# Miniprotein binders against q8wxe9r568to878: the designs that were tried, part 30

Target 1, 311 residues: q8wxe9r568to878
Amino acid sequence: EEEITVDVRDEFSGIVSKGDNQILQHHVLTRIHILSFLSGLAECRLGLNDILVKGNEIVLRQDIMPTTTTKWIKLHECRFHGCVDEDVFHNSRVILFNPLDACRFELMRFRTVFAEKTLPFTLRTATSVNGAEVEVQSWLRMSTGFSANRDPLTQVPCENVMIRYPVPSEWVKNFRRESVLGEKSLKAKVNRGASFGSTSVSGSEPVMRVTLGTAKYEHAFNSIVWRINRLPDKNSASGHPHCFFCHLELGSDREVPSRFANHVNVEFSMPTTSASKASVRSISVEDKTDVRKWVNYSAHYSYQVALGSIW
Below, E stands for the ipSAE of ESMFold2; O stands for the ipSAE of OpenDDE; V2 stands for 0.75 times the mean of E and O plus 0.25 times the DockQ between their complexes.

## First folded at step 19 (miniprotein)

Design Vf1 (at its last look DockQ between E and O 0.56; V2 from the best seeds 0.00; counts 0 for: pTM E .793 < .8, other shape alone 2.537 > 2.5)
Fold by ESMFold2, look of step 19:
Structure Vf1 (fold): chain B 311 residues (1-311), chain A 98 residues (1-98)
Amino acid sequence: as target 1 above (311 residues)
Amino acid sequence: KVKVVELKVEGMDGPTREAWEDAMKIMEALQKLPGVKSVRVFIEDGTVYVIYDPSKTSPEEIIKAIEEAGFKAELVAVIDSPEELEKAFLELEKELSE
């Protein structure tokens, strides 16, 4: 019958260093969406782990939501839907609102700092450009498991992992002249357990090999895209590195390629966790005691891994 | 160095606009009192936990501030041992979590 759902979504963006994936720059944008089915003119109050309210709370015990963090966070650059009483927030940090009925909407958004020490995995990439030959090799290794916001012992997977290796425009144009089968000729075959190393492969066709997932050139991104459905992989030993290898032979143009790329792009989602440790501590609905209350957390990561400027 | 006082405010019961407004008046009054570090109000039964600096205020002054705001409060407990202070904080976190 009556229900309110609070969706907390973190969007991590940033830049990490070559090799060790040290976080050089990061931003987290948190968006909170509400979907409610409440009869009458129900006034709601949302309690977040806002450091400016730490220790000062007005609640019903029944309105307290399970929490997975003891941290209190700074909320930067808060922006609100028109249904939020902004004067109340600015005076008391209380998020007081009258939700839209039966319509999912963004209640508020704010910026936070990334709350973890590391990213869920590291990506090491070695590249070389030697005349018309380009070689790329990457090693992906799980760092640590992330816990669900409601169960700190449950490891949370990275889903729909996409690692994009930009292909310079000069090489795309030249590659199209050399290609007979276009994009499909760049698909990699999965070869689990294959070893990758310094051995150069020869031939007129690109060779792409992965130990997990798939890899192919995708015109939508102008990139070679390594896709992995889920990390950690259930069928691989814990701590096992996952590898990508690519050898491209460019056309016989006399121009010498300058370099492959300065970065790779990494993108993935994590359900049931947060990048900021933003947490809903309470959901109160005026004059109601039997409202079903749900809180969902999710995080999306999109960042660049630097490769360096000189090969 | 801090202590925790547990108080019971009379006449507070349930999730009404009146109860929220009353709790906010109590919160405002206590935040003005020097030495008050934090205030948690449970509006279903009027339970109030106040973390305070005993060199700057006392349970008696805290109760008086609530009474000047128009409410009646009675002392339930004071936590003043280092071990019991830690237990009181852990119990407050457990209550808020559940």
Scores: ipSAE 0.638, ipTM 0.843, lowest interface PAE 0.7, mean pLDDT 78
Fold by OpenDDE base, look of step 19:
Structure Vf1 (fold): chain B 311 residues (1-311), chain A 98 residues (1-98)
Amino acid sequence: as target 1 above (311 residues)
Amino acid sequence: KVKVVELKVEGMDGPTREAWEDAMKIMEALQKLPGVKSVRVFIEDGTVYVIYDPSKTSPEEIIKAIEEAGFKAELVAVIDSPEELEKAFLELEKELSE
């Protein structure tokens, strides 16, 4: 059975301000990968929601791919695989190519302006140091300004959310427990009903709490990592923030570093090209009518949230 | 206010290379016409939709341009609203997704 699979993936990177989570700097890169199993010479044509193509399309009805977006986008800095006829693209904006058989390859990449005004959620983080006591608190709220969050029926989730709080090397020992089976990382207690305020917790052991997901020190990142499988959470009221709380009692004031991490790292994925709004409008294969066609969409976000001076 | 004309071009039976080449010639000819905003060609049966400014061009001029490109075209319909055409395309997409 002959088939062609198109994978469209956004990569968002950026720096976000403290508080209002304004995007200070961003980059959106979209990559299109092809995997095809086609017999003989199979010249293919890929149609994108390119604004320069807007309304000018040559297709078969059966080659039209369902799209979730009606937007047309500007493609910047297009780069193509060698199998693409770039002359045809420059003259007609048609993406004509002869795919490599049975090999997944990057057909093309391009840059776009971020399609949204805000990120899917905001993260506010507060840090406090009192003597040898260090507290870190974060509040996560879904953004109403993000288009995918506006309609519950069409809501696209953030998946595999990872929030990383860099930890000074000197503190790593405090997050490790000696167990009979070896060294284990301290894990957060999940309390869904809790709103965490500044609570003085007396004790030599770090206390971590989250309202959703899990949190633990992860050596691979040298960070406390707050992990949330899906946002928004189906079981949580849309109006309440999710919270992370960490309280650490250090051995002395001298163990408080003069320079704390000035940022939090955030990563997550979405099952759509939410950053670029890139879409495949059509896939055509010359002289073939019975080709099975698939399109997959995804976005990966990776950005830093600036933390103000902790002091 | 823009209008849409639906045309049928004779002899187009995609997805042959010839059909694509013919469609490209038609596209190029129509894009040169003043007032043409967009062209959609369905190469399986030669259906052509042209969105145009009626103050600058007409169905007759559009047909003439296709004929000058070496093809025969017949008027099928004039659609008063591009939104209606877009709605039809959206419905087609939905049907294909089911």
Scores: ipSAE 0.745, ipTM 0.907, lowest interface PAE 0.4, mean pLDDT 89
ESMFold2 (binder alone), look of step 19: mean pLDDT 74; pTM 0.683

Design Vf2 (at its last look DockQ between E and O 0.85; V2 from the best seeds 0.00; counts 0 for: other shape alone 3.59 > 2.5)
Fold by ESMFold2, look of step 19:
Structure Vf2 (fold): chain B 311 residues (1-311), chain A 98 residues (1-98)
Amino acid sequence: as target 1 above (311 residues)
Amino acid sequence: KIKVVELKVEGMDGPTREAWEDAMKIMEALQKLPGVKAVRVFIEDGTVYVIYDPSKTSPEEIIKAIEEAGFKAELVAVIDSPEELEKLLTKFEKEYSE
């Protein structure tokens, strides 16, 4: 049967402020891929929510796709596969193309501005250095201002969340064996004398505690990595903060570096949603009225949260 | 205040290259007419919706612009209330969302 699938994938990059998680820098790269199984010659037209065409559309009613947003966006730095007629795009903003047969390919890419004022969750991190003792604490909260979090019945999860705390090279010897540095949920491994935020534990072996997910040093990233499979957590009340704690006692003052990491790295994916609010409004195939049409959205986020001058 | 005129253009029939090219000519002609805010063309039956400023243009002038571009258009309706506009848009989205 004849079919065309349009995949819209957003890649968010940015920098977020230390305490209030204001977005300081951001950009979104959107890639659109096509996979089609069409017989004969098949000129196709793709309609996006491009602000330059707002309200000016030429379609068949059957070509109109359900959309998830009412926003119109500005497309920056559009780049196209060779199958796209760029003169038509420049003259009319119509994306006219002849797709490769039975082969998934990137039709186009463009840059946009992040469509929200906040990210799906916030991360606050506090660090302290007292002699040879280093402590790191983080609080993660879901953002009520993010559109996918407003309605519990239509929430889109953040999946495979990684929060990475870079470890200075001087401290790597304290993390030599990856398996001894890992720690799981406090509910499963509560130490009676190691209250969250307590300095009651000591020694050369770091202690890490999380209230959700797992944390361990990962050599692949040269970082302590806090991993959470899914946010929001099904077993936690709305608005409940999720916490990470690490206490590290360095072997001597010589191991306290003069330079600490200024950022924590955050990375996650969101299925069925868009960071740019890019939306496919129509898919047209010339001379055909019996083509199955599919649109998929996904977003990947990778950004830094500032820590300031310590850790 | 804005209004919407619904027109029917003769001879526009289906998802052909000719219908797309004809619709583009109509779009270009109407976008140059002062007072036209937006144009939507449905090429399967020649239905055209034009959102316009009634202080700057009229359905008569809109039809004239289409005729000067080489096409015959008939007035079907004038939609002059926000309630009617919302109803039309909602019905349109529902019809193709299922």
Scores: ipSAE 0.683, ipTM 0.871, lowest interface PAE 0.7, mean pLDDT 80
Fold by OpenDDE base, look of step 19:
Structure Vf2 (fold): chain B 311 residues (1-311), chain A 98 residues (1-98)
Amino acid sequence: as target 1 above (311 residues)
Amino acid sequence: KIKVVELKVEGMDGPTREAWEDAMKIMEALQKLPGVKAVRVFIEDGTVYVIYDPSKTSPEEIIKAIEEAGFKAELVAVIDSPEELEKLLTKFEKEYSE
């Protein structure tokens, strides 16, 4: 059976302000990979939602791919694999190529402006220091301004959400507990119904709490890592923020660095090209009508959020 | 007001290279016409949809442009709005994507 698979993947990187989580800087890179099993010389044409093509399409009805977006996007800094006829692209904006057989390769890449006004969720983080006591609190809310969040029936989740709080090396010892089987990192207690306020925790042991997911110190990142499998959470009421809370008592005020972490790192994936809104509109194979066609969409987000500190 | 015309081009039977080349010639010819906003060619049967400004061009001028490009075209229908065209195209997309 002859087949062609197109993988479209967004990569979002950026810096986000504290508070309102405004995007201060961003970069969106989209990569298109091809895997094909086609007999003979099979010239292919790929149709994208390129604004320069908008409305002018040559296609077979059967070659039209299902799309969830009606948007047309501006492609910037297009780079192509050698199998693409770039002259044809420059003249007609048609992506004409002869694929490598049975080999996954990057057909092309391009940059776009971020397609949304806001990120899928906002993260507000407050850090407070009082003497030798350090508190970190975060509030996570889904953004109503993000298009994928507007309709619950068509909502696209954020998956494998990772929020990392950089920890000074001097504090790492405080996040370890002795166990019979060796040193283990302290884990957050999950409390789904809790709204965390300033809690005076008596005792020298670090306290971590989350309303959703898990949180622990991870040496690989030198950070406390808050992990959430999926956002929005199906079991959580849409109106309440998810919270992370950490309280740490240091041995002395001298152990408090002049600057605690000035940013939080956020990473997650989405099962759609939510950053670029890039879509495959059509896939055509010359002289072939019985080719099985697949398109996969994904996005990966990686950005930093500035912290609000109260010293 | 923008209108849409549906045309049938003779001799187009994709997905051949020839059909693609012919479609490109038609596309280029139509894009040169004043008032043409968008062209969609279905190369499997030579169905052509042209979105145009009726104050600047006409179905007759569109057909003439295709003929000057070396092809024969016949008027099938005039569609009153682009929205109606999109509805039609959406049906096609659903039918062939399943």
Scores: ipSAE 0.783, ipTM 0.923, lowest interface PAE 0.4, mean pLDDT 89
ESMFold2 (binder alone), look of step 19: mean pLDDT 75; pTM 0.700

Design Vf3 (at its last look DockQ between E and O 0.37; V2 from the best seeds 0.00; counts 0 for: other shape alone 4.155 > 2.5)
Fold by ESMFold2, look of step 19:
Structure Vf3 (fold): chain B 311 residues (1-311), chain A 97 residues (1-97)
Amino acid sequence: as target 1 above (311 residues)
Amino acid sequence: KVKVVLLKVEGMDGPTREAWEDAMKIMEALQKLPGVKSVRVFIEDGTVYVIYDPSKTSPEEIIKAIEEAGFKAELVVVIDSPEELEKALEEILKELG
């Protein structure tokens, strides 16, 4: 049967301050992909929550899609697939196109201003170097300034959270198997990294601890990676921080670099266009009244949290 | 402060290229009229909702603008009670947020 699927995906990138996680730099790119199975001349019109359209719409009632937001957004730097009539867009803000048959393709992309005041959670990281001993601690808290965190009926999770702590190659040999703290205090599942090539000569073993998720050295990233499946955690009290701790003892102070790392990398997905608030308001297919219509939304976040210049 | 007028435009009858082109002409004509805040056109039956400032324009002027664009429009109802306005804005015109 005939159908059209519209996938709307945000990509957030940026740099966030160490202490208070203020967004210092950000970029939001939204890409829209189309997959359609339509017969005949299949001229389509896509209605977005474009602020230059606000309140001025031409539709069939059957073409109206469930809305995910009441916001109207400004589309910057729109770029289109060749199947889009760009003159129509520039003259009327109508996204008019003839989709490729049975072939998923990128219809358009655009940039927006980040639509929230804060990111969904904050990450505070403290590092210290004392002689040949290196410690890293992180505290992760859900942000009350993020709109999805204030309404449990519309709560949208952060999924597959990955926090990466870059590690100099000299330190990889110092990682040991995991230690678990248990339920009595700081909950943890900790994966120590592997020892490579050399026996450590340090005075104590490396320790990693987490209160949620897992932590392990991952060669693909040259980093200790703290992974959390879902935030907010279903089994944790609201407002309690989630913690990461790492202690290393190196063989001598000459193995300690002048800097530990400049940034911690944070990456996660959300099943909504949380960064742009882009929304499909309508999907129309010329001369057809019986087309199945689907819209999917997602966001991917990838940003750096500054560690400061003390390193 | 604002009112909504519901109009019916003749000859608009479904998801055809002609209906889209006609709706575009109506949209452009009404957007030029001072006092028109927003226009929603339902092309399957020619239903048109217009949010307007009654101090700057009227249903009669709105109909005249549509007629000058080449279309026949009839007044169905003016929606101006606070309760009815809120419902219309939420359901048909969808500008609340």
Scores: ipSAE 0.660, ipTM 0.867, lowest interface PAE 0.8, mean pLDDT 80
Fold by OpenDDE base, look of step 19:
Structure Vf3 (fold): chain B 311 residues (1-311), chain A 97 residues (1-97)
Amino acid sequence: as target 1 above (311 residues)
Amino acid sequence: KVKVVLLKVEGMDGPTREAWEDAMKIMEALQKLPGVKSVRVFIEDGTVYVIYDPSKTSPEEIIKAIEEAGFKAELVVVIDSPEELEKALEEILKELG
């Protein structure tokens, strides 16, 4: 059976301010990959929601792909694989190509302006140091300004959310516990109903708590990593923040570094091109009527949230 | 809601390639009309169809432009679409079967 699969993937990178999580800088790169199983030489056409094509679409009924977006986007810095006829693109904005058979390859990439005014959620983090005691608290709230969050019926989730708090190397020992089978990282206790405040818990072992997901030190990132499978959480009231809390008692105030992490790293995925709003409007394969056509959409977000200087 | 006009081009029941070439000629002719900001031309089983917003250009003007390009067209239907013209094709196709 003949098949063509188009994967459209956004990559968002950026730096976000503390508090209100304003985007200070960002980059949105969209990459389109093709995997095709087609007999012989088959000329293909890919139709995107390119604003320069708006109002001038010619398409076969069978080539029309379902789209969820009505948006048209401006493509910047388009780069194509060698199998694309770039002259045709420059003259007509048609993406004409002869795909590599049975090989996944990047057909094209382009840059766009971020399609939203805000990120899907905000993260506020406070760190406090009192003598040898260090506390880190974070509050995560869904943003109502993000389009995918406006309608619960059409809401697109953030998936595999990872919030990383860099930890000084000197503190790594405090996040380990001895077990019969060796050293294991301490894990947070989940308390869905908890509001976290300052705890007077004394002890050499860190206390970590989360209202949702899991948190633990992960050596691979040299960070405490707060992991949440899905946002928004279906079991949580929309108006309440999710919280992370960590309390650490150091051996002395001398162990408090003069320089602590000035940022938190946030990473997550979405099952749509939420950053660019790029969409495939049509896929044409020359002289073939029985080609199965698939389009997959995703976005990956990776950004830093600035922390206030505690020092 | 936007009104969308569907036209059928007569005698276009040929091979897909020929229909495509004809569709391009039709598109070029329609793009010359000052009132046409957005037009979609689609092909089904060799037949060429045209969808456009009649708010600024009458069906008669569109038909005339198609005729001047060497084709014949007939009005099929005027539909009230809840969506913009760019998405209206999907709704029209659903209604037509």
Scores: ipSAE 0.352, ipTM 0.759, lowest interface PAE 1.3, mean pLDDT 85
ESMFold2 (binder alone), look of step 19: mean pLDDT 75; pTM 0.685

Design Vf4 (at its last look DockQ between E and O 0.53; V2 from the best seeds 0.00; counts 0 for: other shape alone 3.401 > 2.5)
Fold by OpenDDE base, look of step 19:
Structure Vf4 (fold): chain B 311 residues (1-311), chain A 98 residues (1-98)
Amino acid sequence: as target 1 above (311 residues)
Amino acid sequence: KVKVVELKVEGMDGPTREAWEDAMKIMEALQKLPGVKVVRVFIEDGTVYVIYDPSKTSPEEIIKAIEEAGFKAELVAVIDSPEELAKAMARYEKELKE
């Protein structure tokens, strides 16, 4: 059976301000990968929601792909695989190509302006140091300004959310427990009903709490990592923030580093091209009407949230 | 206010290379006309939809442009609004209303 699969993936990178989570800097890169199993010479045409095309399309009715977006986007800095006829693209904006058989390859990439005004959620982080006691608190709220969050019926989740708090090397020892079976990282206790405030916890062991997901020190990142499988959480009221809390008692004031990480790292994925709004409008294969066609959409976000001076 | 014409071009039977080439020639010819906004060609049967400004061009001029490009076209229908076309073409409904 002949088939063609198109994978469209956004990659968002950026720097976000403290507090209001304003995007200070961003980059959106969209990559299109092709995997095809086609017999013979199979010249293909890919239609995108390119603003320079804007409805001027040559297609078969059957080659029209379902799309959830009606937006037209500006493609910047287009780069093509060698199998693409770039002259045809420059003259007509048609993406004409002869795919590599049975090989997944990057057909093209381009840059776009971020399609939204805000990120899917905001993260506020406060750090406090009192003597040898260090507290880190974060509040996560879904953004109403993000289009995917406006309608519950069409809501697109953030998946595999990872919030990383860099930990000074000097503190790593405090997050390790000696167990009979080896060194284990401390894990947060989940408390869904708790609003975490500053609590004086006496003890040499770090206390971590989260309202959702899990948190633990992960050596691979040298960070406390707050992991949330899905946002928004179906079981949580939309109006309440999710919270992370960590309390650490250091051995002395001298163990407080003069320089803390000035940022938190955030990563997550979405099952749509939410950053670019790029869409495949059509896939056509020359002389073939019975080709099975698939399009997959995803976005990956990776950005830093600036932390103000901890002091 | 824009209008839409539906045309049928003779001899187009996609997805052949010839059909694509012919469609490209037609599209190029139509895009040169004043007032033409959007051209859609369905190459499987030679159906052509043209969204145009009736103050700048006409169905007759559109047909003439296709003929000058070397093709035969027949007028199937004139649709008074893109919205009506969108209803007929459910996949483009939102796009044509914008």
Scores: ipSAE 0.741, ipTM 0.887, lowest interface PAE 0.5, mean pLDDT 88
Fold by ESMFold2, look of step 19:
Structure Vf4 (fold): chain B 311 residues (1-311), chain A 98 residues (1-98)
Amino acid sequence: as target 1 above (311 residues)
Amino acid sequence: KVKVVELKVEGMDGPTREAWEDAMKIMEALQKLPGVKVVRVFIEDGTVYVIYDPSKTSPEEIIKAIEEAGFKAELVAVIDSPEELAKAMARYEKELKE
């Protein structure tokens, strides 16, 4: 059977402030990929919720795709695969193309603004230095706007959450001892208030604790990485923060630290949602009325959360 | 305040290149007419919906613009109640349900 699949992938990047996690910079890059299995010469038309089109559409009723948003968006810096007639697009905003047969390819890309007011969660990080001791604490809290109007069982989750704390070059020695870095494992001491199942070989090892997920040093990122499989966590009370704690003693033979990283990196995916509210409104194949049509949406977020000075 | 007119354009009866080109001519003609806000053309049967400002144009002027572009159109309905306007807007968005 003949079919065409349209994949819409949003890539959010940006910088958010410390404390309230206000969005200071944001960019959303949307890539649209096509995979089609169509017989003969097949001229296709893709209908997006482009503000310059806004309701002025020529369509067959069978080509109308399910509505995902009422918003119309501005497409910035559109770039197209060679199979798209760019003159038609510039004259009429029609995305007219002849797809590659049986070959997934990027039809177009464009930039938009982030469509929401807030991110799905906030991250607050506090750091302190007391002599040769460094402590880092983070509190992750689901945003009220993210959870306020959603049933937790029907919400689109944040998946594969990664929070990376860059390790200054001066401190890499504390993480590169064979027993710690060679194993790539969390190595924690039993502490007075709470316990993790671990045994420390040396009293100089960092102590890391999380209330959700895992944390360990990953030399691929030169960072301590806090990983959480899914947010929101269904086993935690609504509004309850998730915590990360790290204690590091630099030792008496270390020089004065030169500086601390000025941000942490946050990364996660959200399936079946969009950061841009880009929406496929129609998919038309010329002279054909019996084509299976599929549209997939996904979003990937990668951004920096600002830190205050620690030293 | 806006109204919606539903028109039927004769001779438009399938998803051919000619029907796409004809629909584009109709779209262009209507977009030039003052008072026309939004045009939606369904090429399988020639149904055309036009959202317009009744203080600036009328169904008669809209039909005339289509005729000047070389096509014959007839009036099917005028939607001027808030309830029917909301239904017409929803109909544009939900026709693939079936």
Scores: ipSAE 0.666, ipTM 0.857, lowest interface PAE 0.7, mean pLDDT 78
ESMFold2 (binder alone), look of step 19: mean pLDDT 74; pTM 0.672

